# Miniprotein binders against q56419: the designs that were tried, part 145

Target 1, 326 residues: q56419
Amino acid sequence: MEGRTLEEVQEEVFKRHGVLVPKKELEDLAKALEEAGLLLTEKVEARLKEEEEKLKRERPMRLAGLSYPEGEREARAFLEAFRASYPGEGEEARVLLMPHLEPSRVPEVYGAALAALEKTPPPERIYLVGVAHRPLKEKAAALPVPFQTPFGPALPDLPALQALDALLPFELFNTPLAFREEHSLELPLFFLKGRFPEARVLPLLVARRSPELGEALKVVLRDFPGLLVLAVDLSHVGPRFGDTPLTRTLAEEARRRDLGFLERLAEGEPEAALAFLGANPTRIDGVEVVASLLPLLRERKGKVLAHRLDLEAPTLSAVGAGTLVL

## First folded at step 13 (miniprotein)

Design za13
Fold by ESMFold2-Fast, scan of step 13:
Structure za13 (fold): chain B 326 residues (1-326), chain A 107 residues (1-107)
Amino acid sequence: as target 1 above (326 residues)
Amino acid sequence: TEEERRFEELFIDAWELLFLGYQSGNPEILRQAIELFKEALEIAKRTGDPEREAAVLASLALAYYELGDKEEARKYAREALRIAEEKGIEYVIEYARRLLERLERLG
């Protein structure tokens, strides 16, 4: 109704249906719709403000009972089953790249991450870098509150977060609501907290390339050493992602791009990994995270432990997942 | 080819309806998605495209599951697995096995 007069509405109804609606009835309807819209807006705003206030104290579990068990005992058994799904040995990680898609789709890939965590000495803190699935006010954001897990709350490293905030040209704690429902942090955190229950966490989201984040993190890691985790998925192909239906050729191209990207990162050549992808035609979501963290990835050699392209048969679509230690 | 183009049109339309039917909880939209998937299935069979045939069968399994018809869902999931195993389509084999496992866990 905004931008249209009541007389224009009457004229259109008459032309389409040959019925003249009395002006008072249209006025009453327009007022009711406007008041309902205003009330819906007020209720939505009040609800968002309430959710934002809750996020100042803690970040609750959203995927418990769906992607992982709610109970600690059941969660531990679930985690052990994922480790068992990977037959190999892990390797010590200073940097770990792991997926954030639904764990049940790629259990051996999460199992490889768990194997690496078993070989890694317990860090005092984990820099957990995920991908924003909702808009951020800035290129990156963090939420400095306890994140609930079945293994107890993952506590924020407040001194390290404040040191990071001080070095950035933007406010780090800029979009609390973006963390309300964010699987790129929640799903990896389940595995990380299960393995390192005493580690504090820096939960970070990247929406767009932020070289200033990587430069600041390099400085902060010097004073606050810890494990860097890149929680990213790889290729996204098929109609679910705005692409053509999956073919064998497209699946082979996705695997080739995923592995070529990971292998170049394993050689300590993150610029070469980005250049290899070019325009990123299979939509590897790790590109923005890697581009932001270049100073932390250069000259760190490592190993690709696992890779899988998970097919979503109903949509002829697929998502790539991998585990890389550096 | 023209039949490949027709398959892709039917499959995309069926996918959109499956997603819409799931989100809205409307069983009539899910039934319409099933009809389009069945048309796509006949094209995949005639053109001898086992990957698309297996994918459509797996999609029918999911559509019947969302409709609440677990028996039809199991039937199509088993058929998808059978064809995928016969033709060596590894990623469909894995998906169909996991889908059947989930259907058994859900009862």
Scores: ipSAE 0.025, ipTM 0.280, lowest interface PAE 5.8, mean pLDDT 86

Design za14
Fold by ESMFold2-Fast, scan of step 13:
Structure za14 (fold): chain B 326 residues (1-326), chain A 107 residues (1-107)
Amino acid sequence: as target 1 above (326 residues)
Amino acid sequence: TEEERRFEELFIMAWELLFLGYQSGNPEILRQAIELFKEALEIAKRTGDPEREAAVLASLALAYYELGDKEEARKYAREALRIAEEKGIEYVIEYARRLLERLERLG
């Protein structure tokens, strides 16, 4: 249970399975897994070391053939099909909020993001801010290497990344392995690279709120203008996320919570958006990202282009996704 | 052996995909994890390794549970428990019993 306390493991099992596993059972399972895993643990460590070395040169595709097609021609058709799934026209974005949920679950929402990108002048660089799904050594991290896509490699903006690193009180390039299996960057990047093939990228992960990141990014954006993308999902409701099975009432409440949050961001009031969630259930993984980026979101008015609460029928759970332009 | 190494590689990759599938909410990634666990299961059976066989059956049970396939989850959990009880593999007994208890509560 790499890097996790027994309490954290109990909480995750409770959220996933709706049962609280006693500490003694977790201790017994951990010991038994450790006994079976003495050879497996050594192999995992060797594999992670190999992956870390590879990540010094490039970040390979992990979800090609699973969440999007491997071939460029098929990937282009796939992207255009997502655009076609959204019946509306987009609006120009200086800041784009889009999901990182599996695209096939919310095609209209990704289609709305694509529509916004069509109306947006090609940026020289994209600040792509996702959510860390693995522990980071610091509050935030970046990986300064090409990210492979079916449309060719998304090249890092090294001068902008170095400028950002210089302004932070911590080492920005602190956890390469966190980027190995990170869908909150890979899935949005597929769409962004398909629309802006010449744009360089700053791939950023937030694990915990970092006001210093937002302050530093505000300075860097003045010298290195670009498109800011927040790749975040909205409400997480149902047994998979520690709630009761989804009902019509709970689904309506989740939709209202999502839209209330997005509408306050669209008014240029990110503190009000966070306060709104504080008064309502806060199962939104983008909270730490928004809280970190406050200086970049204030006084920017925009529009919510799409929203969907996607039902995961087998677990009676749902995840909200939205597209917001600022 | 080469087959033991192949088992380890498949088992580790399957667990990585199981975690990724859960975090992304993508059932196709969960199905890919299941396929890798099934390949690992074939190796454990062919090499006559009941401990690895029981462990991968328990992992399949969890993967099917995460996919929402309670019937397959029960099937694999019961088979894992059967082998674990026969061979005295304590950690798999505890794990499989706990998963079956969860499945009954949610049934």
Scores: ipSAE 0.000, ipTM 0.355, lowest interface PAE 13.2, mean pLDDT 83

Design za15
Fold by ESMFold2-Fast, scan of step 13:
Structure za15 (fold): chain B 326 residues (1-326), chain A 107 residues (1-107)
Amino acid sequence: as target 1 above (326 residues)
Amino acid sequence: TEEERRFEELFIEAWELLFIGYQSGNPEILRQAIELFKEALEIAKRTGDPEREAAVLASLALAYYELGDKEEARKYAREALRIAEEKGIEYVIEYARRLLERLERLG
């Protein structure tokens, strides 16, 4: 929202409805603990300085052994199991939308992405655009270092990243610590590196809509052609996200919202996709990414390969995930 | 001393796991965060630090809430509120009351 912080928006919601979204409650408790000196101690500050220094050289795996196997052989078998979970064939992608949700929750959706990658000629580079889950100093950021994976390091495309930085009205390499624990890059990268081990990567995070990023990327892609990957999740529904417990009606509404959004993107109409979601925040975390990348999505037609609304029974909540090729 | 440093190590690691487990939607990572918070809780109790104890209890309540375990979330939120009210720890009082109200609406 222009001229408003997330904190100001959540304050207004709380004042009107007396209820905080659970994600904001997590942030509010963390901030209270930080202000009490329990999270931002001298040891935490020293640790962050050391981690920031290490991020100048490489980005280590955080989710190895948790969301995917850390050994290369086991990682290969894991990847093939995900591909096998999708019964269909893929289609060639120039733009791929895929999730960053825990892979084990939506294996057929990641399988559809893998099927698309099988039909796609190996790109020289991948523009991997994820969602910032930590504050960025600017609307978007990148980290120009090798990202470790079980398949070896995904090397940064330094010339392409530098070309991008030169075209932006802000410093692209502005918040290295935001990349330390970022599943919206790490989880898709696992699959992308497994399929395209020689491809270099531009790891990009979007925190707020940045039309200047989309315009700059359009120019850079002309000189540095590659695969554009939007790593975004879809609807977030239920108590875990501040809603009432999931019902059949709410689940159907979420599925219709997700598919309406994806189908409009598939028609090459990203403005129509954003308009379809309406004026209210829809808890699709890909909105800011799509809004930033409009010049790259217009008039590109494609196909929705998979969609799933994953049900989280203990919380009566759900997260939508989809695979779209353009 | 050694125990105070161990508390900080456990508490920070647990919060990192809580954030990534919540954001990625991985319940096993949330369960790992809970176990580290439980270890931190034992240290806070032994060292007699009511602010740290209340903070860990509030964090456990949130972690169980995110995991969907409403009974454990209520248990830890009530205990956090009890200690926070006795010691005047305002941020925990406010947070625990809001979480308990949320759990009441949820059922």
Scores: ipSAE 0.332, ipTM 0.716, lowest interface PAE 3.7, mean pLDDT 86

Design za16
Fold by ESMFold2-Fast, scan of step 13:
Structure za16 (fold): chain B 326 residues (1-326), chain A 107 residues (1-107)
Amino acid sequence: as target 1 above (326 residues)
Amino acid sequence: TEEERRFEELFIEAWELLFFGYQSGNPEILRQAIELFKEALEIAKRTGDPEREAAVLASLALAYYELGDKEEARKYAREALRIAEEKGIEYVIEYARRLLERLERLG
């Protein structure tokens, strides 16, 4: 079961058998197997401790050869192909919202992000804020080690990370294993490192809204200026995510929710963006990140460069992705 | 963008028909799903979108499989796998391989 999300299991069952198994039933089954002692927990725990020790030194690539090429030359060609998939020009970003969805599914959206990075002066550091896809011990976490990429290691900004940790009411470096397999950081980092090879990074995960994180980041950014990147996906609709099957009407509603959310952020009104989602029910991946970073998003005007709703066949499900510069 | 919207409309509607046709056991509904998938495939080819093309080909493979047309199912599954392997589209690779394995076991 290790390394598989419940959503992935649900998707696989639907693809192979045409049956939608609710996420709750899969969770109950996993718990029952664990309680019965049918999981090989001792071997899994020993392996996780070994991986945790390795994560004290570096974070290796997990998606190389799958979501992006592992060779540097092939990786550079891949990045340029994504830039070419977006016919527009970028705009300078002080804050960039970009997806962490599988890049091959929304190449024009990643291309728009690359266009924005092309117009952005090289930052000394990147505050890369992703979404935790595994539980964290606290509301947010960071991992202060080099992250490997095909373009070389993305080095951590240790002084800025320590300044951030000192301002938070919880231990920032609290869940290293959550970073072992985390595509919300790895996939955006591939593109960011390809464009800004000298920039240091602050790899941050948000699990639950943390206003204290946003307040602390506002202080740290004053002393350690850099590019803020929100690596978030938008609407999640359909059976893969425990929702109703996708219809044309539901897809149109998801697109309108995504665009309404992004346009309100572009007006510098993040509270209005969150309120808009509250009035229009949706499962948007980025809500907890935006809610945590309110002090950094207020009164910053910008532009939506791209938006796409990715239809995942054959699951009748979709994920929204967008690029926003502020 | 109009062709992109038309692709999405056709693809979603075809999947609704495929699911209903499968549940009801009605071959005419499955044939309707196939025709909508074929229209979507033409758009994917015309607009040069290999990810959409692979997804539609995999969907056609399943629709023909449910209809009982194993040769058409194999044809579309093989083509879906070829494009998906070239482009690294994991969910289509996994799906197409599994469907082909099942078709080989059944003869």
Scores: ipSAE 0.006, ipTM 0.239, lowest interface PAE 10.5, mean pLDDT 83

Design za17
Fold by ESMFold2-Fast, scan of step 13:
Structure za17 (fold): chain B 326 residues (1-326), chain A 107 residues (1-107)
Amino acid sequence: as target 1 above (326 residues)
Amino acid sequence: TEEERRFEELFIEAWELLFQGYQSGNPEILRQAIELFKEALEIAKRTGDPEREAAVLASLALAYYELGDKEEARKYAREALRIAEEKGIEYVIEYARRLLERLERLG
């Protein structure tokens, strides 16, 4: 790290690993890594080249045995336990908003999503739109390979992906490595593949708002109808996310912003939902996805099925999660 | 050596899991990172590298802190501080003292 500023190191870690660590922790850890003679960037680069070649064939499970069971039988029981955690009935979804944080933290929210999927006719394909936790070369990306799940591989819809790529002003398949460790796709996909085993998938990541993506998707959806899934988390508050420790007031503000955002989306008013948040002070990560998909969300009314602000007691932080059907 | 290379591989893998567990909020991923850091720690001890040992102990303290295990975080931070003070590793001394102060204030 000789000749580098702390800001340059932080930017490099973010670009390569997609994590923004607190500056204080990064400073102390950068010193430890440098003194130990470890150049994380150089060592990781060699490993990532090998992983990129593997991703040309398939996307393996990363969270099996950690966030969900590896075996199909155990995975099925796990999925049904999540459905059982939500006491309500679902509603048919043409668009589904669901979370992507660790499912065990908000089982009733994932259960609500499963309830909606029970009421939804099996789609031929799922447009699964997650949030990039690693940098993309462009505003959005896709990976056109089978994604492994305990229920078998989720196969890519190659004709629909190629149609989408043709309509975009950038190369859609631009950052394969961003998909290697991407829970915003893997965790929702576990539930979606469990309920719709025959559906093909368009695995899409949004890093920054891309109105051209929403415009292109509107065209592709007419030729290739399917279920649109927005896999996004809501408020991120507390010291883990750069705030003060979680107080009752901050928690109430986060819940108010989460619900106000979701309720405006449920009225078919996505621009009003974005305007309601303003500068997004509680850091709803779905903002960039919603801003990209405006043409697909306008005038589409629906219902908020569940919402929870989940406390992360060790860090005095919280993450909001919700299920919305449109 | 082969052991030094294995240390680096384990340390990098553990940090990748720590970052992923931090982002997703999954405690099992954090526990997996801790297991890999502990394996790296045993290699650092065998190879007699106090700087690598102190760095891994500091990393374990952070991982346990993120997991919410304040008692284990304190234990590893104190051990990191002990080795760092004995060997004059100033950056670990400063880091471990700050983490211990934070743990005391938060209970």
Scores: ipSAE 0.000, ipTM 0.420, lowest interface PAE 10.1, mean pLDDT 84

Design za18
Fold by ESMFold2-Fast, scan of step 13:
Structure za18 (fold): chain B 326 residues (1-326), chain A 107 residues (1-107)
Amino acid sequence: as target 1 above (326 residues)
Amino acid sequence: TEEERRFEELFIEAWELLFEGYQSGNPEILRQAIELFKEALEIAKRTGDPEREAAVLASLALAYYELGDKEEARKYAREALRIAEEKGIEYVIEYARRLLERLERLG
């Protein structure tokens, strides 16, 4: 009954439907709804517990057959087609910023990332930092299990993950259900695993800025060197993102903010990149990741390889995507 | 369907050209965008999809506005608003109203 009296509910029904419902029928209905709510809650809790238990063993593919092919051969052809969509050469990356947007929307941006990976020596491990699209119990989280891909499972680097957990003021292995449906890890991982099949991964999600994560990662990277990948999208503008419909002015602002952000990161000035965005009015989702990883980005110069503001038909919305090597 | 895929291909390509045209200031690229939007509009009308029709009409209004053809921009914005109001397509209503307000301010 959500705190309403039966008499109030009876009056509401009479006013709305012109029917006086006997008090006993309303009492019986209230009891049935309360019992159904308890049963639904128990069923939901049981299902979530079961799913969480499954995630202790592995993280299955969710976007196979939708965003990328399920078969290994088809997946390799798909990956090579994205590489071919970028006409330029890559640069060696020690840090790679790449998108997690649906790849078919920005093939040349993913192609630039692939070009950079071609110039990069195979790392023993990849620190893959994505953006949490579900609430996390802590500011950041990791899931220490194999992530399935068409190229075989991406195996977790358990020693590096444990070293990271030990240095953090919170439990790193939290909110495993947040990883069940997480495209900011799954989509970049498809490309990374295809290029570096032997690399182990540290799948990390950031929900809120965590300077302690960046400090801990700086220490762990010294002992467990690897490729750092920031899997972030840039501006999100238009009605799909709770914003006004896309105009020329808004698109210009989004492009300016995306490029100004990336260019300052390329100069090794991540604090300047954050200051440039101010209140982040075009909703660059990389802000919380960059703010968390400041110690890893300072004084590291690089190059913006690609940028695109991609338009969503028919929503009059746009998402920015870019590839940056540091 | 095939027609739905064709609509999406045309609409996305037209929007890419629209932004390329305004970024470069090249009116020929804007005219190319307009032609692709018009082709997409015919598909939306034929398939009876009012949301896609309203979205294309609003896009045509913006393309003509960027081209400097304020009369065509008003025409398409009014038609987009009419369909969007009739069908309750909120994002197009908001967009078309804002563009019409801008066009009135400019004269």
Scores: ipSAE 0.005, ipTM 0.295, lowest interface PAE 10.6, mean pLDDT 85

Design za19
Fold by ESMFold2-Fast, scan of step 13:
Structure za19 (fold): chain B 326 residues (1-326), chain A 107 residues (1-107)
Amino acid sequence: as target 1 above (326 residues)
Amino acid sequence: TEEERRFEELFIEAWELLFLGYESGNPEILRQAIELFKEALEIAKRTGDPEREAAVLASLALAYYELGDKEEARKYAREALRIAEEKGIEYVIEYARRLLERLERLG
């Protein structure tokens, strides 16, 4: 390829597929492309099609044995240990904000979410909204297949998903591959399925603010009532996220931003919550989710049950996590 | 060969675990990525492939950096850079230099 370095081609492969490949393999593929026209593109396309075909049937567990136990009995004991880590009572939730950070880092925050679920009547369905960690073809996406968990498969609510798809100006089921490795859905789903084993799920990812998603969800929730879950983390600060090492002052600022954001949401003022963050200098990853779901969050009052800024001492970094019921 | 296929499988899986561990904030997943990279490194050494060896060393440096082990990160980054400079492996040179610059900013 004229005018391109192999390093630039490798960076494009890395960005597209999320892996760094040795230059020798990239050179072999580039040579094959030159000699056989589109052979490389066809091979990559075939691989992507194969992965997409697998995801048409089910979404397998990725974090079983890593972030939670694979066996049902062990998983149940694990979940109950997280509930026990929170000494408080829950509140009934119509909307639940909970984290998707590694649970072992903030067990009391997940425990607060479990406490809220104990006070919540079992929903027929859960609208689980996470944050896309892979590019989406559209602003948002869903995957209408069973998601495997140690408690059995979380079944998709196909009628509600189809109703949502019909109201959107884009195809909802647009990027199956984005769901293959997506902890912002898998980790909250573990806890939600453990508490509500009969509930169907709408697994939704937001990549960029989509007001049309919030408007469509408002309509769908009227006809298909359920629990709305925003699976979002709060501040991300420190060198692990490209910043300067964390100081006491910066940690206090991150806590202030997290709590100010959550408390404004608890007052039913999501626009005020977004305005409070301004340019979002501590990188709350829930901003695009909240901005998309404004019609569902306005005038809903609630309570912040837990908040933690979890310090990662080896990297001098921190991630905020919280539980909010509305 | 069989070893070349095994290297590719280990290297790709290790990178997927590295990103998953980084994004979820799970250090155990990062440690698993490191173990797979170390297996891939032994294959690269046995097969006498300096480019794959340098690439794995740079990957180990990043994994240790994300784990917060700055000294292991520096060690692997310097070794990756040494081999890459000796063999003219430019993408590893740039990668390792950028990571060493990040490590210097941290102290």
Scores: ipSAE 0.568, ipTM 0.821, lowest interface PAE 2.1, mean pLDDT 85

Design za2
Fold by ESMFold2-Fast, scan of step 13:
Structure za2 (fold): chain B 326 residues (1-326), chain A 107 residues (1-107)
Amino acid sequence: as target 1 above (326 residues)
Amino acid sequence: TEEERRFEELFIEAWELLFLGYQSGNPEFLRQAIELFKEALEIAKRTGDPEREAAVLASLALAYYELGDKEEARKYAREALRIAEEKGIEYVIEYARRLLERLERLG
């Protein structure tokens, strides 16, 4: 407060939240807070509390009408079109790795995930583990509320979430606002809810490696068996991600990195998969998820059903996506 | 004022859409962000606030950069830098220079 300049506040907001805030807005806010004292602070606190209170009841759709249709009938046709885009048959999954990239960019990869779900017995619950795209107060978080979808609300598995929370050295329900706009959960959930409408969900976000999360989940899964879903994208290459412009060599490198990673996971060797990525683990956003879930991935053999490196020619960038069943 | 409040609403919503477009890879979010930033730019120009104008121009440059429209990104980044240099808006100068350097490497 007293030791901070307005410029330092602007820089911190930009770096933490990626928002470029005009100085006058912060000056006007600072002046208003000084002139009105606690009254304006109380109003700001009330607004944040109101937004958090809304998230205690439900998580609304953010991507309906943009990444998938809002109406149930249209959403069903959309989902079936993705299944049709994959020519193969799936395999039963105990663990499913699928992407969270915009589905229309990698339809065969989502189609492969749907094929696997067709071969999988309906689970009572889905452990849906995504990647935090906003800061979390702890290494991981969950939001224990219904998540709205065009197929109806995906209901939380409250007993399983409470069992998980009890085993962790931190509060699991620690950052509700991080879930307000989180495509790494919303996009996979659309497909999962469409195929398993009766399944309850544990919506989990990982920001940083949490071995304690993997150990706790191993215990909870014994008492509350279900489908484990890792919703992760693979290589992120090119200027859109602060990297060198994509060349044929870099694209081949990214494909080899993605496939080598997935194939080692398919052999039940997740430590070998992480080691294979070497010095550039941050280029795959799923690294922190895999590193957290090691106890659940060891000695589980499976198959890579699909892989694509989605090329974005205008930005000379690419994102890898894959479907793996274990 | 009501226009200043509308600027803030547009600016925040545009940034949320830009972030979603960036992370999900759906260019429609980026296109919607651009339209909201353009509305915010009109307000900044009408109210005669060079800092708000420079911030919106820098934001438009980033949105076009993420969309892959390098020429529009350069155009907006250069205009943001011009105003920021004239008025001594250091955080915009630093940001716009870094973005222009990235654009030069892309060709």
Scores: ipSAE 0.070, ipTM 0.580, lowest interface PAE 6.8, mean pLDDT 85

Design za20
Fold by ESMFold2-Fast, scan of step 13:
Structure za20 (fold): chain B 326 residues (1-326), chain A 107 residues (1-107)
Amino acid sequence: as target 1 above (326 residues)
Amino acid sequence: TEEERRFEELFIEAWELLFLGYMSGNPEILRQAIELFKEALEIAKRTGDPEREAAVLASLALAYYELGDKEEARKYAREALRIAEEKGIEYVIEYARRLLERLERLG
């Protein structure tokens, strides 16, 4: 919330994830933290400053033991179980769209991504583009440090990151703390590192559409060729996301919206994909990523390998997930 | 003290996990936050600190609410309110009342 109002933070969370955090709830939580008699705000700031210094050296695992196994052997078995959950064949990917929600909720979709990686020659580097779940100082950001995984550290491609930074009208390495807890990078990276252990990574977060990022990436990819990965979830519907309770009709609309979006991307028509969403583009967190990367997606034809709408019955909500190869 | 430091570490870590669980929608992360809050609660009870006890009870109520366990949420919110009212901890009284009002609306 550095330099932002509670209203701006609430709006940003809703825009990116469809989650409406009530302002009063945020106020009450902030007040409880400040007034617990522990000077928690001061202690939190000191700890965040310490974490920021640590992030200059490496990005530790946050979801190990929670979303995936901590040990390498167990992590390998976990990864292979996801591949086994997808009965289809993969396709070679130059661009891969995959989800970043909890993998256990959509195992066949992650399995489809693994199948595509199986058919893809090992890249020297991966451009991993996720969605910022915390405010960024700029439209996009990167963190140029090793990211820890159960398969060893995913090393940053420092020359490619510096080339990218030089072409942008803003500082690329602008919000290190946004990367401390970021599942849109950590969860896809688990799968990517498991399949391509030698590949270096450019971990990128998009907060708002940045056409300058797409133009810069097109230039950088000429000198530093690699696999482009869009780690994005699709439709977010229901009360958990500030929407009406999920009905059969709303679920069918979400599935049609997701598939129509993916099919247009598969035709190499990303502008048509964005236009197809019409008045509801903010309900898909990948919209800002796709809008930023237009120059990299045009005229690339491919195939939708999998799609699922994951139903969260207790909250009458759902999240769409898909795998697309271009 | 050592126990005061341990409480602060648990409380801050539990809140970080609560926010991460909320953002990711992973109920296992929310359950881990709950376990850390429960550890912090035992320290607050043992050290006889009603303000810390009320604050962690209110935090447990919110964590259970986010997990979808409305009965546990009501239980912890009512206990937080009871202690806060006895000790005059106004910010916890205000918070616990609002959470209970929200839970009543939802049934």
Scores: ipSAE 0.000, ipTM 0.230, lowest interface PAE 15.1, mean pLDDT 82

